# Ledger of designs, part 19: VHH binders against Trk system potassium uptake protein TrkA homolog 1 (trkA1)

Target 1, 124 residues: Trk system potassium uptake protein TrkA homolog 1 (trkA1), of Methanosarcina mazei (p0cw17r1to124)
Amino acid sequence: MKAVIIGAGEVGYHIAKALSPKNDVVIIDKDEEAAKRADELDVLVIEGNGANAEILSRVLQNADLLVAVTGVDEVNIVACMTAKLIMKNKNGWKDTKTIARVSNPDYIDSPVTSRAQVGVDLMI
Key: E = the ipSAE of ESMFold2; O = the ipSAE of OpenDDE; V2 = 0.75 times the mean of E and O plus 0.25 times the DockQ between their complexes.

## First folded at step 21 (VHH; framework vhh_8emy_2)

Design cc3 (from bb2 with S31N; at its last fold request DockQ between E and O 0.93; V2 from the best seeds 0.86)
Fold by OpenDDE, fold request of step 24:
Structure cc3 (fold): chain B 124 residues (1-124), chain A 124 residues (1-124)
Amino acid sequence: as target 1 above (124 residues)
Amino acid sequence: QVQLQESGGGLVQPGSSLRLSCAASGFTFSNYQMHWVRQAPGKGPEWVSSISKSGGTTLYADSVKGRFSISRDNPSKTLYLQMNSLRPEDSAVYYCAKGYWRFDSSGYGYFDYRGQGTQVTVSS
């Protein structure tokens, strides 16, 4: 499968490391040091904003999974939302399952709407 | 010293095929993801394709998907771009680029190093 990982911190790095031997992996992080570390793996690394639509549109083709696990809840949520929107606008692209790491109770306990409505299939 | 030397460009007719090569030296080729970018007259650089260290993961710009194929031979330290069904709008200088993909705050993508490029002209 193909996985797009947003965030190359501890969680993202280890997810990439675990998946990369048997899967296609793209990992995105805005932090240079995180990107450099990720480049130790056999993955495609992008140093940039993982919630940026232009960047995501370049990597999401045929992606089975998007895992947004930066340290910023909003980035993770927006990345998932953006991914779903991109997928809807791309003919012939399969649906990508989106996972967002979210820690803020404001988003977990008092959401404006359901996760699915905002393009988050799973919150962790 | 890092060196990337592109070759294989030329003048071809629409619908034809062309294979570009990039000979790498001065660094451990297999330790780096590689890319093709192109620049047409009067336009900014355009990302074309990316390939992971082992070649297992590839990405393509929408404009070339289904027509172009990126590959690499690590033992010979060579990157390839097979271009099929060429169109006039594919006319550009094609560059081989080294390193992971970086985006600045303005959304401009760049790489550590790139070659001098090879001219591809598609015209009737």
Scores: ipSAE 0.909, ipTM 0.947, lowest interface PAE 0.4, mean pLDDT 95
Fold by ESMFold2, fold request of step 24:
Structure cc3 (fold): chain B 124 residues (1-124), chain A 124 residues (1-124)
Amino acid sequence: as target 1 above (124 residues)
Amino acid sequence: QVQLQESGGGLVQPGSSLRLSCAASGFTFSNYQMHWVRQAPGKGPEWVSSISKSGGTTLYADSVKGRFSISRDNPSKTLYLQMNSLRPEDSAVYYCAKGYWRFDSSGYGYFDYRGQGTQVTVSS
């Protein structure tokens, strides 16, 4: 399995640590200290904005899972949306499953748009 | 004193293969992810490929996927790039790079250390 993790804080780091022994893992965080900590794992680390389309396009081919777990709901949602848009425009790529951490109830309780319409397969 | 020395470049015809090597010293090679980047005349640096510490996770630029293969031999402290089906647009100076990939606030990607490079020229 190939997993792309956005956010190397406590949650993302531990997901990457759990997956890395048997899976291909790429982890992305804009914070230098978080990237340095993640670099102790046998994963590929990118210090950068995980919602950036150029960064995502480099990592998403053959990805089974994208997990966006930064502390910023908007980054997590945008990363998932951007990933779905990239895959829509790339014939033959896997349909990567997108998971976003979203804590603000206003995003969860929006009756006008569903999570699937914004490219998030699962909110946690 | 981190030292990275690339070798294996040359002048070849389209469709040829080359194998680049990067000899590493001055650091514990097996503790770092490694990369290849290239730079053609009059262009900015272009990321080519990345590999995790164990070699388990690899990434490739779309322009080289399926033709190039990154690998490493941790006991000999050597990084490799097997380049098959070479095209004129692959002509560049190829550099190896040590450490995780960083992007600054302007979106510019860079690495802390890279070698002096080896010239690859593909011409009929």
Scores: ipSAE 0.771, ipTM 0.897, lowest interface PAE 0.8, mean pLDDT 89
ESMFold2, look of step 21: ipSAE 0.770; ipTM 0.893
ESMFold2 (binder alone), look of step 21: mean pLDDT 82; pTM 0.817
OpenDDE, look of step 21: ipSAE 0.902; ipTM 0.947
ESMFold2, look of step 22: ipSAE 0.724; ipTM 0.859
ESMFold2 (binder alone), look of step 22: mean pLDDT 82; pTM 0.818
OpenDDE, look of step 22: ipSAE 0.895; ipTM 0.943
ESMFold2, fold request of step 24: ipSAE 0.754, 0.768; ipTM 0.888, 0.896
ESMFold2 (binder alone), fold request of step 24: mean pLDDT 81, 81, 81; pTM 0.812, 0.806, 0.811
OpenDDE, fold request of step 24: ipSAE 0.907, 0.909; ipTM 0.946, 0.946

Design cc4 (from bb2 with Y113V; at its last look DockQ between E and O 0.91; V2 from the best seeds 0.84)
Fold by OpenDDE, look of step 21:
Structure cc4 (fold): chain B 124 residues (1-124), chain A 124 residues (1-124)
Amino acid sequence: as target 1 above (124 residues)
Amino acid sequence: QVQLQESGGGLVQPGSSLRLSCAASGFTFSSYQMHWVRQAPGKGPEWVSSISKSGGTTLYADSVKGRFSISRDNPSKTLYLQMNSLRPEDSAVYYCAKGYWRFDSSGYGYFDVRGQGTQVTVSS
């Protein structure tokens, strides 16, 4: 499968490390040091904002999974949302499962909309 | 000294094929993801394709997807770009680039090192 990982911190790095031997992995982080560390793995690394639509549009095609695990809840959520929007606008693209790491209860228990409605299939 | 030398460009008719090569030296080729970028007259650089260290993961710009194929031979330290069904809009100088993909604060994507490029002209 193809996985896109947003955030190359401790969690994202280890996810990428675990997946990379048998899967296609793209990992995105805006931090230079995190990107450098990720580049030790057999993955494609992008140093940039993982919530950026331009970056995501380049990597999401045929992606089975997007895992947003930065240390910033908002970035993770926006990345998932942006991914879903991109998929809807791209002809023939399959649905990508989106996972967002979210720590703030305000986002977990949203009275406004469900997680799925905002493009997050799973919150962890 | 890191060196990247592109070759294989030329003048061809629409619908034809070309195979570009990039000879790498001065670094451990297999330890780096590689990329092709192109620049047409009067336009900014355009990312074309990326390939992971082992070659297992590839990415393509929408403009070339289905027509271009990136590959690499690590023992010979060579990167390739097979270009099929060429179009006039594919005319550009093609560069191979080393390292992971970086985006600056303005959203401009760049790579650490690239070659001198090889000219591809598609014209009837």
Scores: ipSAE 0.896, ipTM 0.943, lowest interface PAE 0.4, mean pLDDT 94
Fold by ESMFold2, look of step 21:
Parts: C-alpha cells; structure tokens; sequence
Structure cc4 (fold): chain B 124 residues (1-124), chain A 124 residues (1-124)
C-alpha cells in the first residue's frame, strides 16, 4: 500500500515507522526539526504545509491512505478535503481513504454526512 | 565534499528513450532520498521525480508519470532516470538532488544540493 502522512510529530512519526517496512510512505511536516527526524526513516519526506494543494497533487497518485495528524485540526480537515477534490479531478487515480485527527469537539459534533461532505472518511 | 555528477543527456528525436545517471560521492548515498529536477531555458526549476533511501517509494510529476522511471543502485552510489517516449516539452537541463524536499510558504519546492546538470534536447 501507499500511505501519505501529514504531520511528523509523535503520532505521525510512529505511523510512518510502523508502515515503512512493508509499504510506500510519504510524510509531510512544515517543521524543519520534525522533517529531519522523519528523514531517518525509509520514507519520502517533504518539509511543507500538508494542506497545500501543490504538495498534495504530487503525492496522492496511487495513494491508498491519507492520514492527517498534525496538531492543528483545521489543517487536518483541509488536507483531507483538498485531497478528495484533487482526486475527483484526476482520471485513473485511486479513491484514497482520508483520516483526520480532530481534537476540538465542536468539529466532531456534526453528523457523519457533514464530515463526509468535507472529505474526511474517518475522524480520530 | 558532496558531489553529484549527472550524465547521459543528449539530442534525440521525439519518441526516443534516454537513461540519465547521477554519480554521487562525498556522502553516505544510501542514507538520503534523491530527486530529479529539470529546468528549461527561461523557466523556473520543475520537480520531476523522487525516490526513497531504499528505492521502495517513488513519486513522479504528472507530466512524466508512466513515461519516466526513477531508480537507484546504492552499492554503486548511482541514481538513474529512465526516460521513455520523450517529447519536445521534456527538453531541459536535468539535475539530481540530495536530501528531503523543502517547500516555502508559497508552495515552491527546492533542494539543498544538486549537481551541474545534463542537457536533454528533444527536437521535432
């Protein structure tokens, strides 16, 4: 499988480390120190904003999974939304499953249909 | 110190194939992800492809996907780009680059270290 991980803090780093032996992994973090730590893994590392459409369009081809686990709920949600929009406009690309870490209860009180409308398949 | 030397460019007809090589020295080649970037006259740099340390994870620009193949041979410290079905739009100086990919706030990507480049010209 190919997984794209947004956020290389503790959670994202451990997901990338767990997946990398048997899977293709791309990890994205805007923080230089987080990117340097992730660069120790056998993954592709991008230092940048994981909600940036230019970055996402480069990494999502043939991706099975997008996991957005930065410390900023809005970045995580926007990254998933942007990913779904990119894939909608690309012929032959897989339907990537999107997962967003969302800590603020105000965002998770919405009906499941509402989160699906913004491109998040699962909130954690 | 760190040296990257590209080779294998040339003048070819549309539809031809070329294989670019990048010879690396002065660093532990197997510890770094690697990339190909190209630059046509009067244009900014354009990312072409990336490859993880082991070679297991690859990414391609949409304009080259399906035609180009990145690979590496860690024992010989060499990065490759197989370019098939070449088009005039592929004409550029091709550079290999070392280290993870960095983006600024505008989404523009860059790399710390690259070689001197090899010219690829695809004439009608």
Amino acid sequence: as target 1 above (124 residues)
Amino acid sequence: QVQLQESGGGLVQPGSSLRLSCAASGFTFSSYQMHWVRQAPGKGPEWVSSISKSGGTTLYADSVKGRFSISRDNPSKTLYLQMNSLRPEDSAVYYCAKGYWRFDSSGYGYFDVRGQGTQVTVSS
Scores: ipSAE 0.731, ipTM 0.866, lowest interface PAE 1.0, mean pLDDT 87
ESMFold2 (binder alone), look of step 21: mean pLDDT 81; pTM 0.804

## First folded at step 22 (VHH; framework vhh_8emy_2)

Design dd1 (from cc3 with Y108E; at its last fold request DockQ between E and O 0.93; V2 from the best seeds 0.86)
Fold by OpenDDE, fold request of step 24:
Structure dd1 (fold): chain B 124 residues (1-124), chain A 124 residues (1-124)
Amino acid sequence: as target 1 above (124 residues)
Amino acid sequence: QVQLQESGGGLVQPGSSLRLSCAASGFTFSNYQMHWVRQAPGKGPEWVSSISKSGGTTLYADSVKGRFSISRDNPSKTLYLQMNSLRPEDSAVYYCAKGYWRFDSSGEGYFDYRGQGTQVTVSS
């Protein structure tokens, strides 16, 4: 399995650590220290904005899972949305399941539309 | 002192194959993800491929997917790029780069260290 993890904080780091022994893992974080820490693992590390379409387009090929677990709800949602859009525009690419960590009740309880509509398969 | 020395470039015909090598020294090769980037005349640097420390995870630019293959031999501290079905647009100086992939605020990717490069020219 190939997993793309957005956010190398505590949650993302540990997810990467757990997955990396048996899976292909790419982890993205805009914070230098977080990226450095992630580089301790046997994963591909990218220091950058995980919601950036250009970055995501480079890593999402054949990705089974995108897990967006930054500390910023909007980044996590946008990352998932962007991933889904990229997948739809890439011929022959695998459908990537998207997971977004979201804490803001405005997005959980009063969303503008369904999670699936915005490209979030699972919200945690 | 960190040193990356690329080799294997040359003049080849379209459709041919070429294998680039990057000899690494001055650092613990197996502790770093490695990359290939290229730069054609009049163009900016273009990311080509990335490989994790163990070699288990690889990434490729869309322009080279299915044609290029990145690999590494940690005991010999060597990075490879197998280039098949070469095209004129593959002509560039190819660089071996060390460390995780970084993006600045403008969205430009960069690496901390790279070699002097090896020239690849694909022409009839």
Scores: ipSAE 0.911, ipTM 0.949, lowest interface PAE 0.4, mean pLDDT 95
Fold by ESMFold2, look of step 23:
Structure dd1 (fold): chain B 124 residues (1-124), chain A 124 residues (1-124)
Amino acid sequence: as target 1 above (124 residues)
Amino acid sequence: QVQLQESGGGLVQPGSSLRLSCAASGFTFSNYQMHWVRQAPGKGPEWVSSISKSGGTTLYADSVKGRFSISRDNPSKTLYLQMNSLRPEDSAVYYCAKGYWRFDSSGEGYFDYRGQGTQVTVSS
């Protein structure tokens, strides 16, 4: 499988470390020190903003999973939404499952509204 | 002293194949993800492909996916790019690059080191 991880803090680093022995992993963080730490793993590392459409368009080809786990809810949601928009325009690409870490209760899905229809398949 | 030496370019007709090589020295090759970039006259560098330390994870630009294949042989410290179904638009100087991909605060991507390049010319 191929996984794209947005955020190389504690959560993202450990997900990447767990997945990398048997899976294809790309991890993205805007912070230089986080990127340097992640570069010790057998993964592809990008130092940059994981919600950037140019970066996402380069990493999402044949991705099974996008996990956005930065400390900023808005970045996590936007990364997932942007990924789904990119995939709508790409013939032959998988419909990547998107997961966003969201802690603000004002952003959490409700019975009458779900962000799955706008690109976030699961909030955690 | 990091040294990267590209070879294998040439003048070919559309539809032809070429295999580029990048010989690496002066660093522990197996510790670094590697990339191919290309630069046509009067244009900025264009990312082509990336490969993880073990070779397990690869990425390709949309313009080359399905036609180009990146690979590496860590014992011989060599990176490869197999280029099939070449088009005039593929004409450029091709460079290999060492280290993870970085994007600056303006959103422009760059790489830590590049080789000196090998010319690929695809004429009609």
Scores: ipSAE 0.772, ipTM 0.892, lowest interface PAE 0.8, mean pLDDT 88
ESMFold2, look of step 22: ipSAE 0.758; ipTM 0.884
ESMFold2 (binder alone), look of step 22: mean pLDDT 81; pTM 0.808
OpenDDE, look of step 22: ipSAE 0.893; ipTM 0.941
ESMFold2 (binder alone), look of step 23: mean pLDDT 81; pTM 0.808
OpenDDE, look of step 23: ipSAE 0.893; ipTM 0.940
ESMFold2, fold request of step 24: ipSAE 0.752, 0.758, 0.762; ipTM 0.882, 0.889, 0.889
ESMFold2 (binder alone), fold request of step 24: mean pLDDT 81, 81, 81; pTM 0.809, 0.805, 0.806
OpenDDE, fold request of step 24: ipSAE 0.909, 0.910; ipTM 0.947, 0.947

Design dd2 (from cc3 with S54T; at its last look DockQ between E and O 0.93; V2 from the best seeds 0.84)
Fold by OpenDDE, look of step 22:
Structure dd2 (fold): chain B 124 residues (1-124), chain A 124 residues (1-124)
Amino acid sequence: as target 1 above (124 residues)
Amino acid sequence: QVQLQESGGGLVQPGSSLRLSCAASGFTFSNYQMHWVRQAPGKGPEWVSSISKTGGTTLYADSVKGRFSISRDNPSKTLYLQMNSLRPEDSAVYYCAKGYWRFDSSGYGYFDYRGQGTQVTVSS
């Protein structure tokens, strides 16, 4: 499968490390040091904002999974939302499962907005 | 000293094929993801394709998907771009680039090093 990982911190790095031997992996991080560390793996590394639509549009084709695990809840949520929007606007692209790491309870199970409505299939 | 030498460009008719090569030296080729970018007259640089260290993961711009194929031979330190079904809009100088993909705050993508380029002209 193809996985896109947003955030190359401790969690993202280890996810990439675990998946890379048998899967296609793209990992995105805005931090130079995190990107450099991720480049030790056999993956494609992008240094940039993982919530940026231009960046995501280049990597999401045929992606089975997007995992947003930066240290910033809002970035993780926006990355998932943006990914889902891109998928809807691209003809012939398969659906990508989106996973967002979210720590702030304010963003979890809102009475106004469901996770699915904001493009997050799973929150962890 | 890092050196990337592109070759294989030329003048061809629409619908034809070309195979570009990039000879790498001055660094451990197998330790770096590699890329192709192109620049047409009067236009900014355009990302074309990326390949991971071992070749297991590849990415393509939407404009070339299904027509172009990136590959590499690590023992000979050579990067390739097979270009099929060429179109006039594919006309550009093609560069091979080294390192992970970087984006600045404006969303502009760049690489740490690229070659001198090889001219590809598609015309009737």
Scores: ipSAE 0.893, ipTM 0.941, lowest interface PAE 0.4, mean pLDDT 94
Fold by ESMFold2, look of step 22:
Structure dd2 (fold): chain B 124 residues (1-124), chain A 124 residues (1-124)
Amino acid sequence: as target 1 above (124 residues)
Amino acid sequence: QVQLQESGGGLVQPGSSLRLSCAASGFTFSNYQMHWVRQAPGKGPEWVSSISKTGGTTLYADSVKGRFSISRDNPSKTLYLQMNSLRPEDSAVYYCAKGYWRFDSSGYGYFDYRGQGTQVTVSS
């Protein structure tokens, strides 16, 4: 499988480390020191904003998962939304499953709105 | 000091194949992800492909996916690009680049180090 991980803090780093022996992994973090630490793993590292559409369009071809686990809920949600928008406009690309870490209970799925409508398949 | 030397370019007809090589020295080659970029006259640099430290994870630009194959041989400190089904729009100077991909705050992607390049010209 191919996984794209947004956020190379403790959570993202350990997901990348666990997946990399048997899977293709790309990890993205805007913080230089987080990117340098992730670069010790056998993964592809990008230093940049993981919600940036230009970056996402380069990494999402044939991706099975996008896992957004930065410390900023809004970045995680926007990254998933942007990924779904990119895929909507790209013929032949598989439907990447999007997972966002969302800590703020005000952003958690409700009867009034749904995370699926904003491009998040699973909130954790 | 870090040195990257590209070779294997030439003048070929459309539909031909070429294999580019990048000889690396002055650093522990197996510890770094590597990339190919190309630059046509009057155009900015264009990212082509990336490969992780062991070769487990690869990425390709949409324009070359299915036609180009990146690989590496860590014992010989050599990076390769197999280019099949060449088209006139593939004509460029091809460079290899060392280290993880960085994007600045304006969304511009760049690499810290690249060699002098090898010319590929595809014409009838």
Scores: ipSAE 0.731, ipTM 0.876, lowest interface PAE 0.9, mean pLDDT 88
ESMFold2 (binder alone), look of step 22: mean pLDDT 81; pTM 0.813

Design dd3 (from cc3 with T57S; at its last look DockQ between E and O 0.82; V2 from the best seeds 0.81)
Fold by OpenDDE, look of step 22:
Structure dd3 (fold): chain B 124 residues (1-124), chain A 124 residues (1-124)
Amino acid sequence: as target 1 above (124 residues)
Amino acid sequence: QVQLQESGGGLVQPGSSLRLSCAASGFTFSNYQMHWVRQAPGKGPEWVSSISKSGGSTLYADSVKGRFSISRDNPSKTLYLQMNSLRPEDSAVYYCAKGYWRFDSSGYGYFDYRGQGTQVTVSS
């Protein structure tokens, strides 16, 4: 499968490391040091904002999974949301499952909208 | 000193094929992601394709997907781009680039080093 990982911190790095032997892996981080560390793995590394639509549109084609695990809840949510929007506008692309790491209860128990409505299939 | 030397470009008719090569030296080739980018007259640089260290992961721009194929031979330190079904809009100088993909705050993508390029012209 193809996996796109947003965030190359401890969690993202280890997810990439675990998936890379048998899967196509793209990992994105805006931090130079995190990107450099991720480049130790046999994956494709992008130094940039993982919630940026231009970056995501270049990597999401045929992606089975997007995992947003930066230290910033909003970035993780926006990345998933943006990914879903891109998928809706691209004909013939696979449906990408989106996973967001979210720690703030304000985003988990929203009375306004469901997680799926904001483009997050799973929150962890 | 890092050196990337592209070759294989030329003048061809629409529908034809070309195979570009990039000879790398001055660094441990197998330790780096490699890329192809192109620049047409009057246009900015356009990312074409990326490949991981082992070649297990690849990415393609939508404009070339299904027509172009990136590959590498680490023992000979050579990067390749097989270009099939060429179109006039594929006309550009093609560059081989080293390192992971970087994006600045404006969303502009760049690499740490690229070659001098090889001219590809597709015309009837």
Scores: ipSAE 0.881, ipTM 0.934, lowest interface PAE 0.4, mean pLDDT 94
Fold by ESMFold2, look of step 22:
Parts: C-alpha cells; sequence; structure tokens
Structure dd3 (fold): chain B 124 residues (1-124), chain A 124 residues (1-124)
C-alpha cells in the first residue's frame, strides 16, 4: 500500500511510524523541525505545504490513501479537495481515498454542504 | 566529506535502456533518503525520483513513472536508476542527491547534489 500523510505533528508522525515497516509512505509538513523529526523514520519526507497542488501531483499517482492530519482543519480539507481535483483530470490514475482530520464541528456534514462535495471521503 | 559519483550514462537510441549508478562516500548512506535529479541544456534541474532509507518508499516524476525504477544497495552505498523505454526528452545530465526534499515557494524543490553527473543522450 502507498500512503501519503499530510502533517508530521504527533498524529501524522505516529501514523507514518506505524505504516512504514510494511508500506510505501510519504509524509509532508511545511514546518522544518517537524520534517527533520519525521526524517528519522524510514519514510519519504517532503518539507512543504501539503495542500500545494504541485506537491500533491508528484505524490498521488499510485497512492491508495491520503491522510491529512495537520492541526489546521482548512489545510486538511483543501489538501483532500485539491487531490480529488488533480485525479479528476488524470486518466489512468486510481481514485485515492482521502481522510481529513476535522476538529471544528461547523465543517461536518450538513444539508447545505457535505464532505463529499469538498473531496473528503472520511472525516475523523 | 560527502562524495557522490554518478556513472552509467551514454548515447542510446529511443526505446533503449540504461542503468545509472551513484557511488556514495563520506556519510552513513543508509541514514538518508536519496534522489535522482536531471538537468537538460538550458533548463533548470528537474526532480526525477526519490527513495527512502531502506528502499521501501519511492516516488517518481509523472514523466518517468512506469519507465524508470529507483533502487539502492545500502551495503555497497550505491544508488541506482533503471531507465527503460528511453525517449529523447530524457536526455540530460543525471545527478544523485542526499537528504529529505525541501520544497520552496518557487515550486522547483531544493536538492543538495555534489557529483559531476552522468550524461544520458537519447537520439536516433
Amino acid sequence: as target 1 above (124 residues)
Amino acid sequence: QVQLQESGGGLVQPGSSLRLSCAASGFTFSNYQMHWVRQAPGKGPEWVSSISKSGGSTLYADSVKGRFSISRDNPSKTLYLQMNSLRPEDSAVYYCAKGYWRFDSSGYGYFDYRGQGTQVTVSS
């Protein structure tokens, strides 16, 4: 399995650590110190904005899973949305499953908006 | 002192294969993720592929995915790039680079490479 993890804070770091022995893992964080810490793991580390479309296009072509777990809900949602938009225009790419950590209840599904409309397959 | 020595390039016809090598010394090779970067005449550097410390995680540029395969042999401190189905647009000097990928606001990425590179020329 290939997993792309956005956010190398406590949650993302431990997901990457747990997955790395048996899986292909890429972890992305814009914070230099978080990236340096993640670089101690047997994963690929990118220091950068995980919602950046250029970064996402480079990591997603054969990814099974995108997990956005930064401390910023908006970054997590935008990363998932951008990933789905990139894949919509790419023939032959598999549809990567997107998971976003969303702590603000105002972003959770409602009659007017839903997570599917913004490209998040699962909110946690 | 960190040293990277690329080899294995040559002049080949379209559709041919080449295997590049990067011999590393002056650092603990197995502690670093590694990359291939290429530079064609008159162009800036272009990221090609990345590999994690153990080789369990890999990334490829869209332009080479499915045709190129990155690998490493940690006991011999050697990084490889198997290039199949070569195209004229693959012509470039290929460099290996050490350390995690730092993506900057210009969108090109930042790699630390120090070898002379190895020339790959694909022409009829």
Scores: ipSAE 0.737, ipTM 0.875, lowest interface PAE 0.9, mean pLDDT 87
ESMFold2 (binder alone), look of step 22: mean pLDDT 81; pTM 0.813

## First folded at step 23 (VHH; framework vhh_8emy_2)

Design ee1 (from dd1 with S106R; at its last read DockQ between E and O 0.96; V2 from the best seeds 0.88)
Fold by OpenDDE, fold request of step 24:
Structure ee1 (fold): chain B 124 residues (1-124), chain A 124 residues (1-124)
Amino acid sequence: as target 1 above (124 residues)
Amino acid sequence: QVQLQESGGGLVQPGSSLRLSCAASGFTFSNYQMHWVRQAPGKGPEWVSSISKSGGTTLYADSVKGRFSISRDNPSKTLYLQMNSLRPEDSAVYYCAKGYWRFDSRGEGYFDYRGQGTQVTVSS
C-alpha cells in the first residue's frame, strides 16, 4: 500500500518506520530537523507544509492512507480535507482514507458537522 | 565532491522515446532519494519525478504520469528516466537532483544539489 504521512515528529516518524519496509511511504514535515531525521528511513521525504494542496496533489496518487499526525490540529484536519478534495478531482485515483490526530476538544466535540463531511475518516 | 552528470538528451520526434541517465559520484548514492526536474525556456523549474533510496517508491508529475518512468541502479550509482510518448511540451533541460524535496515559504520546490542538465527537444 501507499501511505502519506503528515508530520515527521515522534508519531509520524515511527509510523513511517513501521510501514516503510513493506509499503510505499511519503512523509511531509515543514520542520527541517524533522524532515532530516525522517530521511534516515527508506521513504520519500518532503520538507514542506503538509496541508498545502500543491504538495499533496503531487504525492496522493494511488495513496491508500493519509495520516496527519503533526502537533497542530488544524494542519491535520486541513490536510485530510485537502486530500479528500484532491481525490474527488482526480479521475482514476484511489479514495484515500484519512486519519487526523486531533487533541483540541473544540474540534473533537464540534457539533457543526461530522468528521467525514470535513474529510476526516478517523480522528485519533 | 558531489557530482551529478545527466546524459541521454537530444532531438527527437513527437511520440518517440528517450532514456536519460544521471551518473552520480562523490556521495553514497543509495542513501539518497533522487529526482528529475526540468526547465523549459521562459518557465520556472518543474518537478518531474522522484524515487526513494531503494527505488520502491516513485512519484510523478501529472504531466508525465503514464509516460515517464523513473528508476535507479544503486550499484552503478545511476538514475534513469525513461520517457515514452514524448510531446513537444516535454522539451526542456532535464536535471538530476539529490536529496529530499524541499519547499520554501513561497511554495516553490527545490533541492540541495542538481546536475548541469541535459537538453531534451521534442519537435517534428
Scores: ipSAE 0.913, ipTM 0.950, lowest interface PAE 0.4, mean pLDDT 95
Fold by ESMFold2, look of step 23:
Structure ee1 (fold): chain B 124 residues (1-124), chain A 124 residues (1-124)
Amino acid sequence: as target 1 above (124 residues)
Amino acid sequence: QVQLQESGGGLVQPGSSLRLSCAASGFTFSNYQMHWVRQAPGKGPEWVSSISKSGGTTLYADSVKGRFSISRDNPSKTLYLQMNSLRPEDSAVYYCAKGYWRFDSRGEGYFDYRGQGTQVTVSS
C-alpha cells in the first residue's frame, strides 16, 4: 500500500510511524521542525505546502490513500479537493481515496453540499 | 564533509541505456533520502526521482516514469539511476542530492546538498 500523509504534527507523525514498516509512505509538512522529526522515519519527507498542486501531482501516482491531518481544517479540505482535481486530469492513475481531519463542527454536519462534492471521501 | 560524486554519464544515441552512480561519503548514507536532479543548458533544475532511506519508497517525474529506475545500495553508500530508452530531451547534467525535498515560499523545490554532476548527452 502507498499512503500520502499531509501534516507531520502529532497525528500525522504517528500514522506515518505505524504505516512505514510495511507500507510505502510519503509525508508532507510546511513546517521545518515537523519535517525534521518525520525524517527520522523510513518514509519520504517533503517540506512544503501539502495543498500545493505541484507537490501533490508528484506524490499521488499509484497512491492508495491520501490522509490530510494538519491542524488546519481548511488546508486538509483543500488538499483533498486538489488531489481529486489532479487525478481527474491524469489518465491511468488510480482514484486515490481521500481522508481529511476536520475539527470544526460547522464543516461536518452542513447539508448545503455533500463532502464528496469537495473531494473528501471521509471526514474524521 | 559531505561529498557526492556522480559518474556514468556519456554520449549516447537515442534509445540507449545508461546507468548513473553517485558515491557518497562524509555522512551516514543509510540515514538519508536521496534524489536525482538534472539541469539542461539554459534551463533551471528539474527533479527526476527520489528514494527513501531503505529504498522501499520511490517517486519519479512524469517525464521519466517507466523509463528510469532509482535504486540504492546502502552497504556501498552508492545511489543509482538506471536510464532506459533515452531521448534527446534527457540530455543534461545529472546530480544526486541528499536530504528531504524542500519547497520555498514561491513553491520552488530545492535540496540543501548536491554533487558536481555527470553529463548525459543523447544525440541523433
Scores: ipSAE 0.804, ipTM 0.911, lowest interface PAE 0.6, mean pLDDT 89
ESMFold2 (binder alone), look of step 23: mean pLDDT 83; pTM 0.825
OpenDDE, look of step 23: ipSAE 0.897; ipTM 0.943
ESMFold2, fold request of step 24: ipSAE 0.794, 0.785, 0.791; ipTM 0.906, 0.900, 0.905
ESMFold2 (binder alone), fold request of step 24: mean pLDDT 81, 82, 82; pTM 0.812, 0.816, 0.816
OpenDDE, fold request of step 24: ipSAE 0.912, 0.912; ipTM 0.949, 0.948
ESMFold2, last read: ipSAE 0.793, 0.783, 0.784; ipTM 0.907, 0.903, 0.901
ESMFold2 (binder alone), last read: mean pLDDT 82, 82, 82; pTM 0.817, 0.818, 0.813
OpenDDE, last read: ipSAE 0.913, 0.908, 0.911; ipTM 0.950, 0.949, 0.949

